# Miniprotein binders against q9usj1: the designs that were tried, part 10

Target 1, 298 residues: q9usj1
Amino acid sequence: MFSVGKKISFILPIKGVLQKLKDNAQKTVLLDATWYLPTDTKNGKKEYLESRLPGAQYFDIDEAKDHKNPLPHMLPPADEFASYVGKLGIDRNTNVIIYDRKGFFSSPRVFWTFKVFGHEHVFLFPNAFNAWKTEGLELETGEPRTPKPVVYEGAKLNKDLVASFDDIVKVIESPDAAGVHIVDARAHERFLGNVPESRPGLASGHIPTSINIPFTETTAAGITAPKPEEDLEKVFSSHGLTDKSVPIITSCGSGVTASVLFAALKECGFKDVRVYDESWSGYGKRANEDSSLLATGP
Below, E stands for the ipSAE of ESMFold2; O stands for the ipSAE of OpenDDE; V2 stands for 0.75 times the mean of E and O plus 0.25 times the DockQ between their complexes.

## First folded at step 6 (miniprotein)

Design r13
Fold by ESMFold2-Fast, scan of step 6:
Order: sequence, then C-alpha cells, then structure tokens
Structure r13 (fold): chain B 298 residues (1-298), chain A 80 residues (1-80)
Amino acid sequence: as target 1 above (298 residues)
Amino acid sequence: DKYVRIRISGVDPELLRKFAELVQRIAEKYGVKVEIYVDGDTIEITLRGLSEDTAEWLILMLRFLAYELGIKVEVEFRKE
C-alpha cells in the first residue's frame, strides 16, 4: 500500500547522527542501551564504563523498570521514568539517539520506552560501533562525563503503544471481531512449543491466533541492523501483513525483541503497533495454569 | 562480532559428527552464521549474530540435543 507525503525515518545513518550532534540549536544526548541475557558473562554497564560513543550516557533497562513488578524489564511509572532520564540530562526537547553494542538488539526497547512516555525526538542508530569505526572516529574511554540533571516534564503513558494481558484476551476470544494481529518475535521452535522454556513456571507454546515472525527475519548482518525497508516489506507481506491500517501487537519473551519488530513495523509505515510488555514471561505463566490460553504447533 | 562458543571434548567422533550435523541444520534453518571446528575428540562451535531470544532458545536447544545424545556440553560466552 502506497503512502502519500514525506517519510521521515527515526533510524539514522551515521551522517544523520553527526548532523544532530553538530546542531547547537537543539541538545542531543547519545544513549548506550547495551543489554545482555542474564546467562551471558558480559555486562553492558561494565562495557560502557570501558568505552562508549563520545558523550554517551548509559540507559539500563533493568534499572529503569517497575520495581514493584516481579516480571523482567516492565515499564516504570511515568514519574520514575522522568526522574531516571532527567538524571541523564534529558528533557522533553532533547534529541535522544539510542544505540547498543550488538547493533540492533536492546536499543529498540529503549526507543519504544521513550515513545511510550510521549518523547517525540527519539532516534535509533543501528550498527553504531561498526559505522563509527568505519568513519575513522574514536571511541571515548575512561571516566564518563556526569551530566547536569534536568527536569523531564509531561511524561505520560501512551496506552496506544502498550498492550496488556486484557488486550490479548480480547483478541483471542473474538479474533474476527477484534481485527488485530498478534505477532510473536520468538524463534520458531520456541513458538511451536517444541522446546522447554528457560524460565521456570512457563508453558511451552504461543498465544492462540498469533503469527510467528522471528525478529531475526527483520535484521541483517546477524542482529547489527534492520533490513532495508524494501526487504522488510517482503518479510511482512510474506506473513500476510499487507494492510498497514490493521492494528498489530508484538510479543516475545520479555519485551526486548518484540520492540525490534515494533521498530521494523513502524519503519514500514504500519499505523497502529503496540508492544505486549510482559510478553511470554507473564502470559506463559498464566497459560501454564489455563490451557485455554495456550496453543502449540503451527 | 559478538559470539557464543560451545566446546565439547572427550566424545566419540561419530557422535560428535551427528551433533555437529544437527547444529548445522538448526543454524541454517534460523539464518544463524555457524562455524564448526573439529580436532580429534574435540569440537568447537561458534555462533554469530544472535538475538536475545534466538541465543537463549538456541543454547537451550543445543543443551537438550546434547542431553539426548549423551554428550556433556559447556557453553562459554566470548567477545570479538
């Protein structure tokens, strides 16, 4: 489906990043959102302290979370979000450019989080370290600069970007009437229920009616960058996602890779995309206790 | 590139060959770049370009396959 008018991408090549960093009329903050699985020996904060893009601040998805919720990385309350980013020197008018060391893995989660709280000037810089090195630019090492804290005003949760368990239930109870596609970003065998879940108490399988598009189908050079828009269009259309006005809810294990799909769908012009924040980490526990919530196989 | 390395030692070469074949098929199916090096009774498997869910699931699947084949597997996370 053809769209009329100018498309402004939120995914920046290095030229776009450098242009925003040089603009003295508007403040820009780089965020290193590097995150690793708990089973990984690597630590994003430790790597950030060793080296970073010059001037970058660190955004920790395990710190900027709802501390009252036992599920991993759940969105923080609006006031706690505002406090967290204010300490990083970010106000509502700041250009926020987010990167991660894997390239395009955890940075979309932070991008989605900023969009959820109403931040307009937020961008993604995929393949950041490789692109920076290729331009002959130096990384910053040693003690990071401490930003001057600012007040972030007007943070408000946008429900149009977040799906709840109740939203999922409405779709599976009346799929034809709901007119919403649920897209599962997990690996295909995990979706099918052919492998055990690593987290205890979770059922193996998927949300009934959901479409499986492993997020790796939307990335290039491993997970370092999103595929070009033309190739993303082919991926989504091959799974029957041809009408960009039909609402989509993305889901995964804990909301990280569902946010990769969120970014890819938005890049292709899908108008209504929500991320199911608790994803399988919450839903899978419910499905273990209620088989009507669980599907397995194709 | 970031990678995950799996090392297995002291296993029958025929069993290692079967395990390597299964790993290769899984990696090809999911578009994961895999490098397999065999030296005697030792195998090193390097997986590149992994996402959170793909890495978590693939490691779990490989551990399950190793268990089914009676192989003890040690997973090591490496930089560069």
Scores: ipSAE 0.000, ipTM 0.172, lowest interface PAE 16.9, mean pLDDT 82

Design r14
Fold by ESMFold2-Fast, scan of step 6:
Structure r14 (fold): chain B 298 residues (1-298), chain A 80 residues (1-80)
Amino acid sequence: as target 1 above (298 residues)
Amino acid sequence: DKYVRIRISGVDPELLRKFAEEVQRIAEKYGVKVEIYVDGDTIEITLRGLSEDTAEWLILELRFLAWELGIKVEVEFRKE
């Protein structure tokens, strides 16, 4: 919630992170959500075990998922989410601050996941390692602290933050009446359908009516931080996203970079933003069976 | 000086050209110099004048671009 003349951001500078860590009245847990692309030789869990922000726990997006769903990174059931984060020492009143070692790449996915299950006190710390080093603070090395498990109560999936395939179909069947923008975070050539999909069985192209805003247009210094709000406003306005009350659904390959757009849009004050969890990993298979679901080109 | 080298072969020439254009755009964003060497159906792209932090960001962005475009690349970070 924001009041006129004062905006409270969920994106924290280092001063805000340190303030929350020093507050004895409110428990804070740092989460290292580092995730690397399948083509990278690096492993987020391995790097976490070597060094971390002091006291940080590791959140693995490849483990905190629906194990019964063959698609990558799908949201876990509410009870599995509660069990997973409870083992990390997180209850519903905990301040959760999420970072990743690249800055602003995989941490927005975990931020969105906490918001989906109704967690109120969740924040992002972009460019975390560089900010920590610049402040002259030491990293923690050696064996990570073992968290004391707690019970996470009241986890419920908020459908207002998650888009389904049926939600997408409603938009493309009646685009003028739906009043919803679908925004695709993938690289432009992939959106156009000019390149083969790396995952087998997927069509090449995009969801009809969707607008392409590659997530890298919303980040600065590569992918280490979101752009300043004034620059994000220019990015979204240049793509025709000027009315912040119009609902938006973000999509990408598998939901990770769609969450970067989710965070950027929310930072700019867009009121109704959902992430299409399946993204192209699910939709692209359906589009192979039904050409009315597929668009190519601009 | 530190540099990043990217090698690609066996990819559609038009897609390869578009990838090279995106690499140039990314390099300009980071203020780095680009060398492109073409030998038949193989392209080698070298990015020079990089600080260690800039190289890490650039490598990650280039790996992500290649993955998104379905291009298999060999990315090597070296110091001369």
Scores: ipSAE 0.000, ipTM 0.406, lowest interface PAE 10.9, mean pLDDT 84

Design r15
Fold by ESMFold2-Fast, scan of step 6:
Structure r15 (fold): chain B 298 residues (1-298), chain A 80 residues (1-80)
Amino acid sequence: as target 1 above (298 residues)
Amino acid sequence: DKYVRIRISGVDPELLRKFAEEVQRIAEKYGVKVEIYVDGDTIEITLRGLSEDTAEWLILELRFLAFELGIKVEVEFRKE
């Protein structure tokens, strides 16, 4: 995987993580991006404060957001992103390695966020706690380390990685001309419109023309790790996603699991993948007001 | 035996049916056996034949499914 002439993966095994942590020429920051649904009794920040991978800083997707937008964890403005990560000790040249305690659930959202703002050296460490334990390594407990703040320069939103409502409408209005696949990461029954939405005020159903690939079809061992690339290839090809040059927009409830699909698609070499940031949390409200935006069933 | 038990009460019967179907699909993915017991307004689903590691993964996936479907479930990992 780290051989010359082979694809350089942004998904790191523990050996890759340890190598970057010991490299004194290049600063590395570990980010604990653990996030739980609001209805869960667990709290990511509370668990981070109890224990973490040594030296890890906490990244809260509900704090690093657009506070002017009522939708959950929408991308922050570039200057607010820069300020937030600068306080975590991250500058533009820092190696950022992101993990979460479920394994591969919320960490892809933070990975995508860094890519959106132009960060080059960003990586995912799936199944982090199990991998750490298997190597016999200790966790850090007690007061987390406070990093020295730094200036993050050059943060700019890359529109090639973010889809807007207008981008979705363009696909729906002319599906054949658009040449874009919309992929919905939600559970199949939710996609079909057969069950009520967990968030209030949203229509039940999906974006017209969208393909349903529940994000759990791309993960292994529950949601602790992505499937191996060969198995991801089979998942995507079984849904007709065989041409890696065709643009894809991923969507879900609020952008978290759409980012799991983003990471899986990029790992398979899909060249043009965007995440629809508001996802169903925004689109579903619009579809409630305009039935032409809503599809139900297969 | 290691097993996972899911208890649901007070949910629309059609939604319960859909949840049970998805639980069976997920269980098949993990190679586990499904037992369903119905008593009044309560449905209890037991998943057997899984390792401790597999049970933890299965529970995570089931909790996410329940959230996606708007269902509150009691999920327990048990031995024997």
Scores: ipSAE 0.000, ipTM 0.405, lowest interface PAE 11.2, mean pLDDT 85

Design r16
Fold by ESMFold2-Fast, scan of step 6:
Structure r16 (fold): chain B 298 residues (1-298), chain A 80 residues (1-80)
Amino acid sequence: as target 1 above (298 residues)
Amino acid sequence: DKYVRIRISGVDPELLRKFAEEVQRIAEKYGVKVEIYVDGDTIEITLRGLSEDTAEWLILELRFLAYEMGIKVEVEFRKE
């Protein structure tokens, strides 16, 4: 129905997804971005091949990555991103709607990736499978359609959305002057340094000055959806994040759940949010070799 | 009754205590009853008062927490 004078969210309810599919079917691509932790027995690609939202293509964060970097699912070079999404039928003007089978776990990582490379029309569809079935809509099964490849032009990494190790060092060396908050999305006990890291060579602890907001404080119904904006505002305010103009860098284990925080912060109107792509998978190794980079406890 | 059972063995006792505290916090969020049973070096946490949807959400959060804390857990959802 008709609505004026409201900011349109990048997070779509099912009504919004169906409207875009109705109005711009030929210009809309659904992406299944399902990804599971290495310890999970499930496989996102296997599940996608069994069933999907009709017409959905699969986006694999472990394929669309920097193959020269040993760290998990680091951002690909711009030309490799363009090649990957072009094969999925996506060009600069495509409406890209991203979902994952858990609801709101890995889809924000792919959302952030599209924004990093300058894609304008990109959206998130949380709790997608439950919402789809509740509307009485059928899932697609069998052989996925192979889209006609297109050329993705003008992919360029936006430095305003990505934090580097050097950006982190600048904050911790001059915290009062930097005017940046670092927010760590990991579980609280992992942040405190009370749990051993599963990956060899990583220190246990956190980046000095960082604030811990486990990403599950920003999600509802497990991790199937983000909390409503009013509840997100309370979460961020309770951690002292009240000025929406202050730059924020999100971090986690490997960049996936840091992207959940990115989406939640942007939904609340925070103006300057970057994701630290290597997160603890890279920083923790450096901190193991240099104790000045490591904090433990509260 | 529907319930979720978590079984842990071979984990540092302090880390195990911290995991149990986080499980209790998650259970409170979902309005779930928590029962803890210790047998030797094994701990079992049983979560009751669950709908099927609540159990699925809870299992998802617990698996993520276990991964984050480097803990191997056996999670089962059953009804009595």
Scores: ipSAE 0.184, ipTM 0.629, lowest interface PAE 5.5, mean pLDDT 86

Design r17
Fold by ESMFold2-Fast, scan of step 6:
Order: sequence, then structure tokens, then C-alpha cells
Structure r17 (fold): chain B 298 residues (1-298), chain A 80 residues (1-80)
Amino acid sequence: as target 1 above (298 residues)
Amino acid sequence: DKYVRIRISGVDPELLRKFAEEVQRIAEKYGVKVEIYVDGDTIEITLRGLSEDTAEWLILELRFLAYEFGIKVEVEFRKE
């Protein structure tokens, strides 16, 4: 039972996941969104094929992307998103519960993607494998279940959740008038410009006016779960983010860890949060050609 | 005993120093001991006192740190 005015979280403990899976009135699809950094030898799809939460489908951010854009895992067009998730058995009324094997790393990116296309019933299950094992529940192995494809209707990009390069430029040209905070989720040394960028052609530094909150300040050790809400409140307030009505744009290297900040901010009740999809992979190239776009140091 | 070894070669000394400091901070969070060996332009950092339960998560944090620093590292989990 719900109490009037009580906050309902989109981050589910295992009890909440199991409750949704047992509800015969509402279809639920589990998504394994495991993705590893290019420096890692592991492959998320290969690990999914070896074992998964029972019934889970695999969501690949490097397949569900804009194939006309050279930048990594950019948002797909609405019709391609609809086609991709429809093949996974997901329609607009489906409860979508997203997890990843690291715990809380790449799953927020897929959560944000569903929110961008107007999906209402979407949830995150952090620390999923450990929580599942601790309850004594079995993982599924062997050939994954092939879902019956469905039609996903009415997918439409919500511009209120996505920031463009032009949105960033408006903030840095008129910081006081814009009333928007840009938050960079990258490690502090990368933000300062003290570390060479691994991707060719990118400047070292950050977007002018941006504040740095490495996404690891918002997660538990091992990147397994978000911090509890009270600890997230302390993190955000320590960086001056106290007014929940002030718009925030999150950014990182390529949009993955910016989505971790998106989820953490939304869990704390921030009302207007957008992810800069290009992040440094796009902006850093522009900044290499135009020094007015680049800041370095604290 | 179980340990993790990190090997780095051909990296700017100042960047390497900062990376080593961050590795040490992560090791302290996991209650592990840090050993550093330097030979020419190569540095090896060995983390000892690992439990099986923490080794995987420690390795993940170290790989993520390397990616964030933009450096290539060789991470080995070994048993002596």
C-alpha cells in the first residue's frame, strides 16, 4: 500500500524486482545492459550468453545507436529505438527492469535512453548478481529465451532530457543568465586537463563553468550500487547543488557515466536533468579547434 | 597469498606518480598492502592481503581508474 505524497523510487531492491516478475497483470522484461570499457578484456554480450538473470534480454548500447554518427553509442533515431526494443518483447506498457554485471555502471545509460523515448515503467536493479545470489536464486545458463517481437508505438525523443552542443554553448556564453549547472562525471585529473585523452583529436580539459563530480562519488565501492539518498544529498550539496529546481546538464566521456549522475540526481528529486549525449567525445574535438570552448585547471 | 600486480611502461613520470597515489587510496579502502617496484621506465605496483570477495571489485576499480587516466595498464591476479 502507498501513502499519499510518498516518494516512489525507480531504483528497486530485489524484493521489488521479484514482486514485478510475479505480477501476472503487468508484463515485465529484465534487461542485461552490461558494457565494459575499451581497456577491459571482458565482453558484456559474451558474458550474457554464458549466464543471466532468468528471462533477461540483452541490450547493447553499441548496437542500439545512431549508425550515421561516428561518435560512440549516440542515441538512435526514435524508429530504430522502437524496432530494437520491440524485438526484445518490449511495448509501451511493459515494466522494464535494467541491470548490469558491474552493478551500477552502464545500466543507467539504458535507463536514461528509455526515459528519453517516453517510456514510463522503467526501473534500475543495482548490485543485481550479488543480490540474486544472496537470496539463493539460480542464474539462467545456455541459449537465451527468444522473445515474441511486439510493436513499440509512440516512441518520441523528449528534448527535456537531452542536451545538445548548442545548449552547452548557451550556458557558457551567458552563465549568469542561463541558470544551468553543467556537471562533469569524469575523474578529477581528466577534468583538470592533467591527463592525455585516449581518443585521438580531443582536447584535454573541461567545458567552461562546469563543476566536477566524478560519478564514483555517487556510487558504493566497486561501482555496485548508488549511495543511499541521504549520502547523495550530502555529495550534491557539498558541490553547491542544493536547489532542486535549477536545471542540470550532466556530461562525461561518452554519455555512460553522465547517466549515472542523471540517475543519482533524479533519485534525489532534481526536477530538470539532461544528459549531454556527445559528452567529451564530441565536445573535446570542437574544443581542440576553438580554445574559447576549453577550460583547464580547477 | 593472493595479490594483484599492475605494470606500466613509457608513461610521463608526473602522471605515473598521480596514478600510483590513486591506486594507493583505492588499496587503503580494501585494506590491502601496496608494494612498488621501479626498473627503468617500468613501474610495478603489487597489492597484497586480498580476500577472494574483494579481488574482483578491486580489479574493476583499478581498470576504471586506468581508463579515466587514459593509460594502458596490465592487471594480473595471482596466487603465490
Scores: ipSAE 0.000, ipTM 0.300, lowest interface PAE 14.6, mean pLDDT 83

Design r18
Fold by ESMFold2-Fast, scan of step 6:
Structure r18 (fold): chain B 298 residues (1-298), chain A 80 residues (1-80)
Amino acid sequence: as target 1 above (298 residues)
Amino acid sequence: DKYVRIRISGVDPELLRLFAEEVQRIAEKYGVKVEIYVDGDTIEITLRGLSEDTAEWLILELRFLAYELGIKVEVEFRKE
């Protein structure tokens, strides 16, 4: 008859990470994607240079971006992505395992970025440092190894994973016909429009029709790991997200925490999830010029 | 005895109220005690009953909240 597919998770426990590192049939590269908010005194690159998981390369979301776009963290052009990851020793067949020092904060953004450019073998390792230490494994210190650059071939933007402003407008102007849920990962008071935006030119509020699920509702022990799938199912169903075939677009301030929701939704089997890359950093400017784009309140 | 102290000065009282309410919600999530002192446009919040690990994640959430609300905040991790 037919096989019922076993769910293959892209979120790896330490046993899965160690298995891929041991398997010499396919190269594995660990990426430290640690990124801190502008208000934090910590620096991800500086911490990476002090210690890392053995062999890890650093992936900087503020460097691997569209340098022609003034908005933060915008996806780079495909050729620039290919050049950036090629310098890290990553080709199309490389297993890429991404972690961050907070546990599950900025690593989903890099995971989404790899998926957007068609990379198949990409995984997340949440709560990585604690898991590594608990297994009695040593961190690497001193000068990081410079990898031998490789050519990354066939990077192409997958539009099925990225939402544009035009995609958002289609939902707003015809919500019944669009059949898409927009989910906003920002703090509730910011979503409601009860506080002014700190960046000049941004409206206060949210995209009309959007559902607010602060990304911290989907994480456990602060932001060290995603909630277990069973608990994520409860979070999403409590917000009316029960049909996993209905398309979802995630949004936040600048695309980082929208990617946390992306990973959580995909872990729960939602089939069609896109990240709105501009998020509020782009949309909020447009909404300041056109009040029909802006909603406030619950 | 470890604690986290937050001090904000020169901010709109309405924003201070919203920040304080969200800090209280976050503190409840982590099972910690909250002490709030308000004087005009200045607020001091002290969070007690923290393990070092809990304090680090709590500080991160508080900084993220401040960033999302567009306010500048000084967060200190101290021992008594």
Scores: ipSAE 0.000, ipTM 0.268, lowest interface PAE 14.8, mean pLDDT 83

Design r19
Fold by ESMFold2-Fast, scan of step 6:
Structure r19 (fold): chain B 298 residues (1-298), chain A 80 residues (1-80)
Amino acid sequence: as target 1 above (298 residues)
Amino acid sequence: DKYVRIRISGVDPELLRYFAELVQRIAEKYGVKVEIYVDGDTIEITLRGLSEDTAEWLILELRFLAYELGIKVEVEFRKE
């Protein structure tokens, strides 16, 4: 059969972004997915309203969520996702290019969300503001343009990209050496359980069998960009992740940085990667009530 | 000289102790000097010997750590 070779990367350099913006055959929408930790004084929506890449719409992970779930930014129902992105001018055929002001922090979460609902033409633009400035291009300021709403058809949750608590339990009960790897993106000391949780009801530690790869190990220049593929392969292989066909579930505190690992693993050619949407915000409560769900130490 | 100052107030003293220990460890990883002042439920951390790149990476790690621990922080990057 014909060899397709290496698939085209979903991570775009500025040349790729500009080419898609100039292409009249397919509509392109830029999404500003800037999100800051609750402890940060900055606000992503406020910054978007002050300036943006020209034509960009804002995607708020705290608004595009399951409003019936008390956990932070859980995936919305498919119909609510379709309604939300349709208001941003996005239909199934739209090229969606996602960036954030940190570079490569919250944009992978929105990228994963689009993939979950079956969107094919979705891309990441890391280090976007620095790349834009380096090309001598200006940011847009003032009132953002209101897009013409469109109908997003065929949004359907792809279970191959999302892990549930029940999926986690199946993994930790599995005796197979060639089973599923759970990868925890949190800081190492939190993973070890050496630090008490400040939130009531959460256990300190990690999911049994999980491998700790802090998401910052997969990023370069802080969190402005992912590491090059060859460096990512060294990171993953150093943790025993050498077989790209073995399924992986990523987890973190609430699903944001687990999505950074998702993007890094997919860039390296790992074929089966799911994000545990609840992450420790949900699992940690269960582990506090059932010690068989909790591991501590290395 | 360039420095980063972190102030935290109104947090359990035991949690502050753990946060301070982790900040010390992160600072050692980046080769920076750390000065910690504790007064009851308030802590002030000053980090010195920083390049701009190191300060950016360190601030990101510290903010992420604070978020994961449920601690609200005020971070200032200053030059004497």
Scores: ipSAE 0.000, ipTM 0.328, lowest interface PAE 12.8, mean pLDDT 83

Design r2 (at its last look DockQ between E and O 0.67; V2 from the best seeds 0.00; counts 0 for: pae E 7.8 > 1.5, pTM E .716 < .8)
Fold by OpenDDE base, look of step 7:
Structure r2 (fold): chain B 298 residues (1-298), chain A 80 residues (1-80)
Amino acid sequence: as target 1 above (298 residues)
Amino acid sequence: DKYVRIRISGVDPELLRKFAEEVQRIAEKYGVKVEIYVDGDTIEITLRGLSEDTAEWLIFELRFLAYELGIKVEVEFRKE
């Protein structure tokens, strides 16, 4: 009897969320990780202040970052992460359930962040607002609850989940030997290098040997949720990603949508997935100075 | 009729062309009808016959695309 160990999915349906919320054995914290592009008129924090899932705290990816690094959304130091989440009432044993208003856009970045620092009990709740409404549950309005600060212990960056520039270089220098797939989550035209970058000083193109899978190919319409696992498998298979043991590095513009791919890949059982945190914001600068780092076209 | 209109102005014609091509690709992928008008440095995209959910998605994706291309977009959604 091959006990197909039911992979406990870190992606929770509403029923799963409710179950965790009812379980008093472990503290659960809902995190609103709503984030919009800087060019968007919407503001995640503002929306959070207006309405949220009951008891939810706000995780601001623009605050919970390395402020010493000029690149956008770089991982904070472990101590700063710990301090940040501690103030949200999250400790090592807290169930952390992360959602965003879009559904599955920025929440995966926060999910990845928690995983990077070794948090075990972290989950994603796609399409949270719609799911909540459909169940007839009410949103919380007014001033959010101020959590009791706690000490988050044991935050340590897991390098196995983060790819550096050096890691990318290793792949480029020895593509056949490395056996690593770099997957770019950016739009196809950006990947091809057919359009200028929005930021000055960035090359146009992609990392040599990388594969383009726009993150929207892994999400439902509206980016509300990841596609069903079966559909994800098809997507990844169509791009030659069938072996779940093959190391994968995801990249994008600034590390947010790369995390969407991270979550989707993990959902499909890929064992070795890292996010290139610098993504094109960092890499594109380097490639602008060194053409050997740049590829264009398909 | 529900429709979404996106307007972009003051952008290089070549960039607008690329944007339009990408929009068309997106629209085709999701089976949404789109009308694209390009006039000089201005592009107007009208999406019709779509659900509110689809509209929100398209708006987001288009905004994202615009962001990636360094383009400022104005979006209008009407429920008539």
Scores: ipSAE 0.298, ipTM 0.715, lowest interface PAE 1.4, mean pLDDT 91
Fold by ESMFold2, look of step 7:
Structure r2 (fold): chain B 298 residues (1-298), chain A 80 residues (1-80)
Amino acid sequence: as target 1 above (298 residues)
Amino acid sequence: DKYVRIRISGVDPELLRKFAEEVQRIAEKYGVKVEIYVDGDTIEITLRGLSEDTAEWLIFELRFLAYELGIKVEVEFRKE
């Protein structure tokens, strides 16, 4: 089956990545967005400093955040985003290609962050290290290159890509009239409310009206890559997500795996997808204090 | 031979049961044998019959599961 027109995907195979790196008409920057759980023996920044794709800069989701907000990984203010990426040599016209060493885990969060602040030339490179090795290409070692800082102009939060707590409340107060699907990327047992949350003060359960699509349903084994688009379509349709025009809000624990769903939905052509940045780390506290915000079970 | 070992102590029995059930499901996903040993308030779960690649994937999923369930685990991989 061939569709009319050109299909443009922001998820690039290695050949597409190499083509953009060779293009002299527009600057391209590779970003290593590797992030591991705090209890993991691996550390993304440490691994980046040891080796990286040639010329890659490191994007640290725990540094490029709202430092005034106690919730984890919250979007930074627009001016701080601009300053951060400008120090990495990225201006508004730069092609940004984002990878993480796991494959398709933390890089979608950074992809979403760029989209939120209006950066159009942003792409994902899943399974990057395996693809690089298979192509016979060498990694860069030694001291990372210090890019020449640039000014990033025009960073402005696009509210059409971010859901607030108020947006969630509007959906649960009038679910039929809202016409919005809330999709929870967390593990099934957390969604059901069958296990306590690790952080104190958070309720166990989910946002009323939401459905559960654990993010690993959208990935290959080992979280190395997204499933092919055909299989993603089947995953979403099996959960009742067939109309590409219906608004979707993704949520999870802290916004990282919700962004995996965001990327997968956008790849499948869903037109209106937002990430609820607070996710359960903020909502769960409210639901612990107000059980009318809480649902449990299937 | 290679194995992954998970050790947990001092955890609520119901949460421990749920963790062990999910470990079993993950192990079946990777085709890995599970052995469970209980001694007092300590449980050891040993997963055998795995390659180094399978172990890396398994350890990531196990650590993510433990994080999701709010339990502290010690995870050990031995290759030799």
Scores: ipSAE 0.014, ipTM 0.428, lowest interface PAE 7.8, mean pLDDT 86
Fold by ESMFold2-Fast, scan of step 6:
Structure r2 (fold): chain B 298 residues (1-298), chain A 80 residues (1-80)
Amino acid sequence: as target 1 above (298 residues)
Amino acid sequence: DKYVRIRISGVDPELLRKFAEEVQRIAEKYGVKVEIYVDGDTIEITLRGLSEDTAEWLIFELRFLAYELGIKVEVEFRKE
């Protein structure tokens, strides 16, 4: 279907969250998707068990993954996704509102995951804890409630939202003909190849032709919220991303911050955005074996 | 007077200089005064005049940058 006019935002202010929670005709489930870097001393599941937005269930990106793939956070098979979210009380018609305690760090990864499996009613609540506290609302503590499991029907991977290694190769082999931009969300010095990769077996550098936009250029107040749409437009335009019909593939280290770029690009009206799920954790191994896959420098 | 101090040791001097440049840029983004002392393979960064929110935002961005660059950091937060 062709649609003209301003799209309703999938990013909700607290008023929008509260409106959905009080609607008795449509079930809403809040998901706490808090995740921390491996070097952090904090643990998202442990913090969730201590306190949460009332009624929130925990979504663990380290549990809801492809357990047969050695790479971190890879998308689960459709049936395992359906089983995982069904246990959280989520069916195809559920409004899913996702937040994380940092604000806008790991929640976009879970948002993208729901979109990939065809879920229509999925939303992001950035800066959730600060917004909740400012409204004078209390957090829930103690043992979280176990929801009644439901059956999630019709989960199917949408290839229009996920880029494969083959998709990347098509771009780099014929960049002028491909008409696709690859955007790398990693820190600039890591993109340039000026630092050794901490994971063994990965090359230092980036995917040939890729544009570097560190994901922190798209966030405000640290990583608690995306920048306003006007400011995001300026960020993307400054990197040459002016035509919103041109397909974009986002990439990062392991797919988490590439999903922050996915959400920011979608908020700005970019029509065709895919996330490269392997990101550098997979591509970097391939590039270590084949130097034609590797670029370094600006 | 609240401040955050970050110490890093045993890092390549060129990478350390690049890290310092990025820290300066991040601090400027939040309007924060930063004092950076570099001596060979060691850097000490002191951030002053911070609200608690701004301190948390900066510490996270700096820790994330350090993680991305393979740098181990030690962070100290002090109230005076």
Scores: ipSAE 0.527, ipTM 0.808, lowest interface PAE 2.1, mean pLDDT 88
ESMFold2 (binder alone), look of step 7: mean pLDDT 77; pTM 0.691

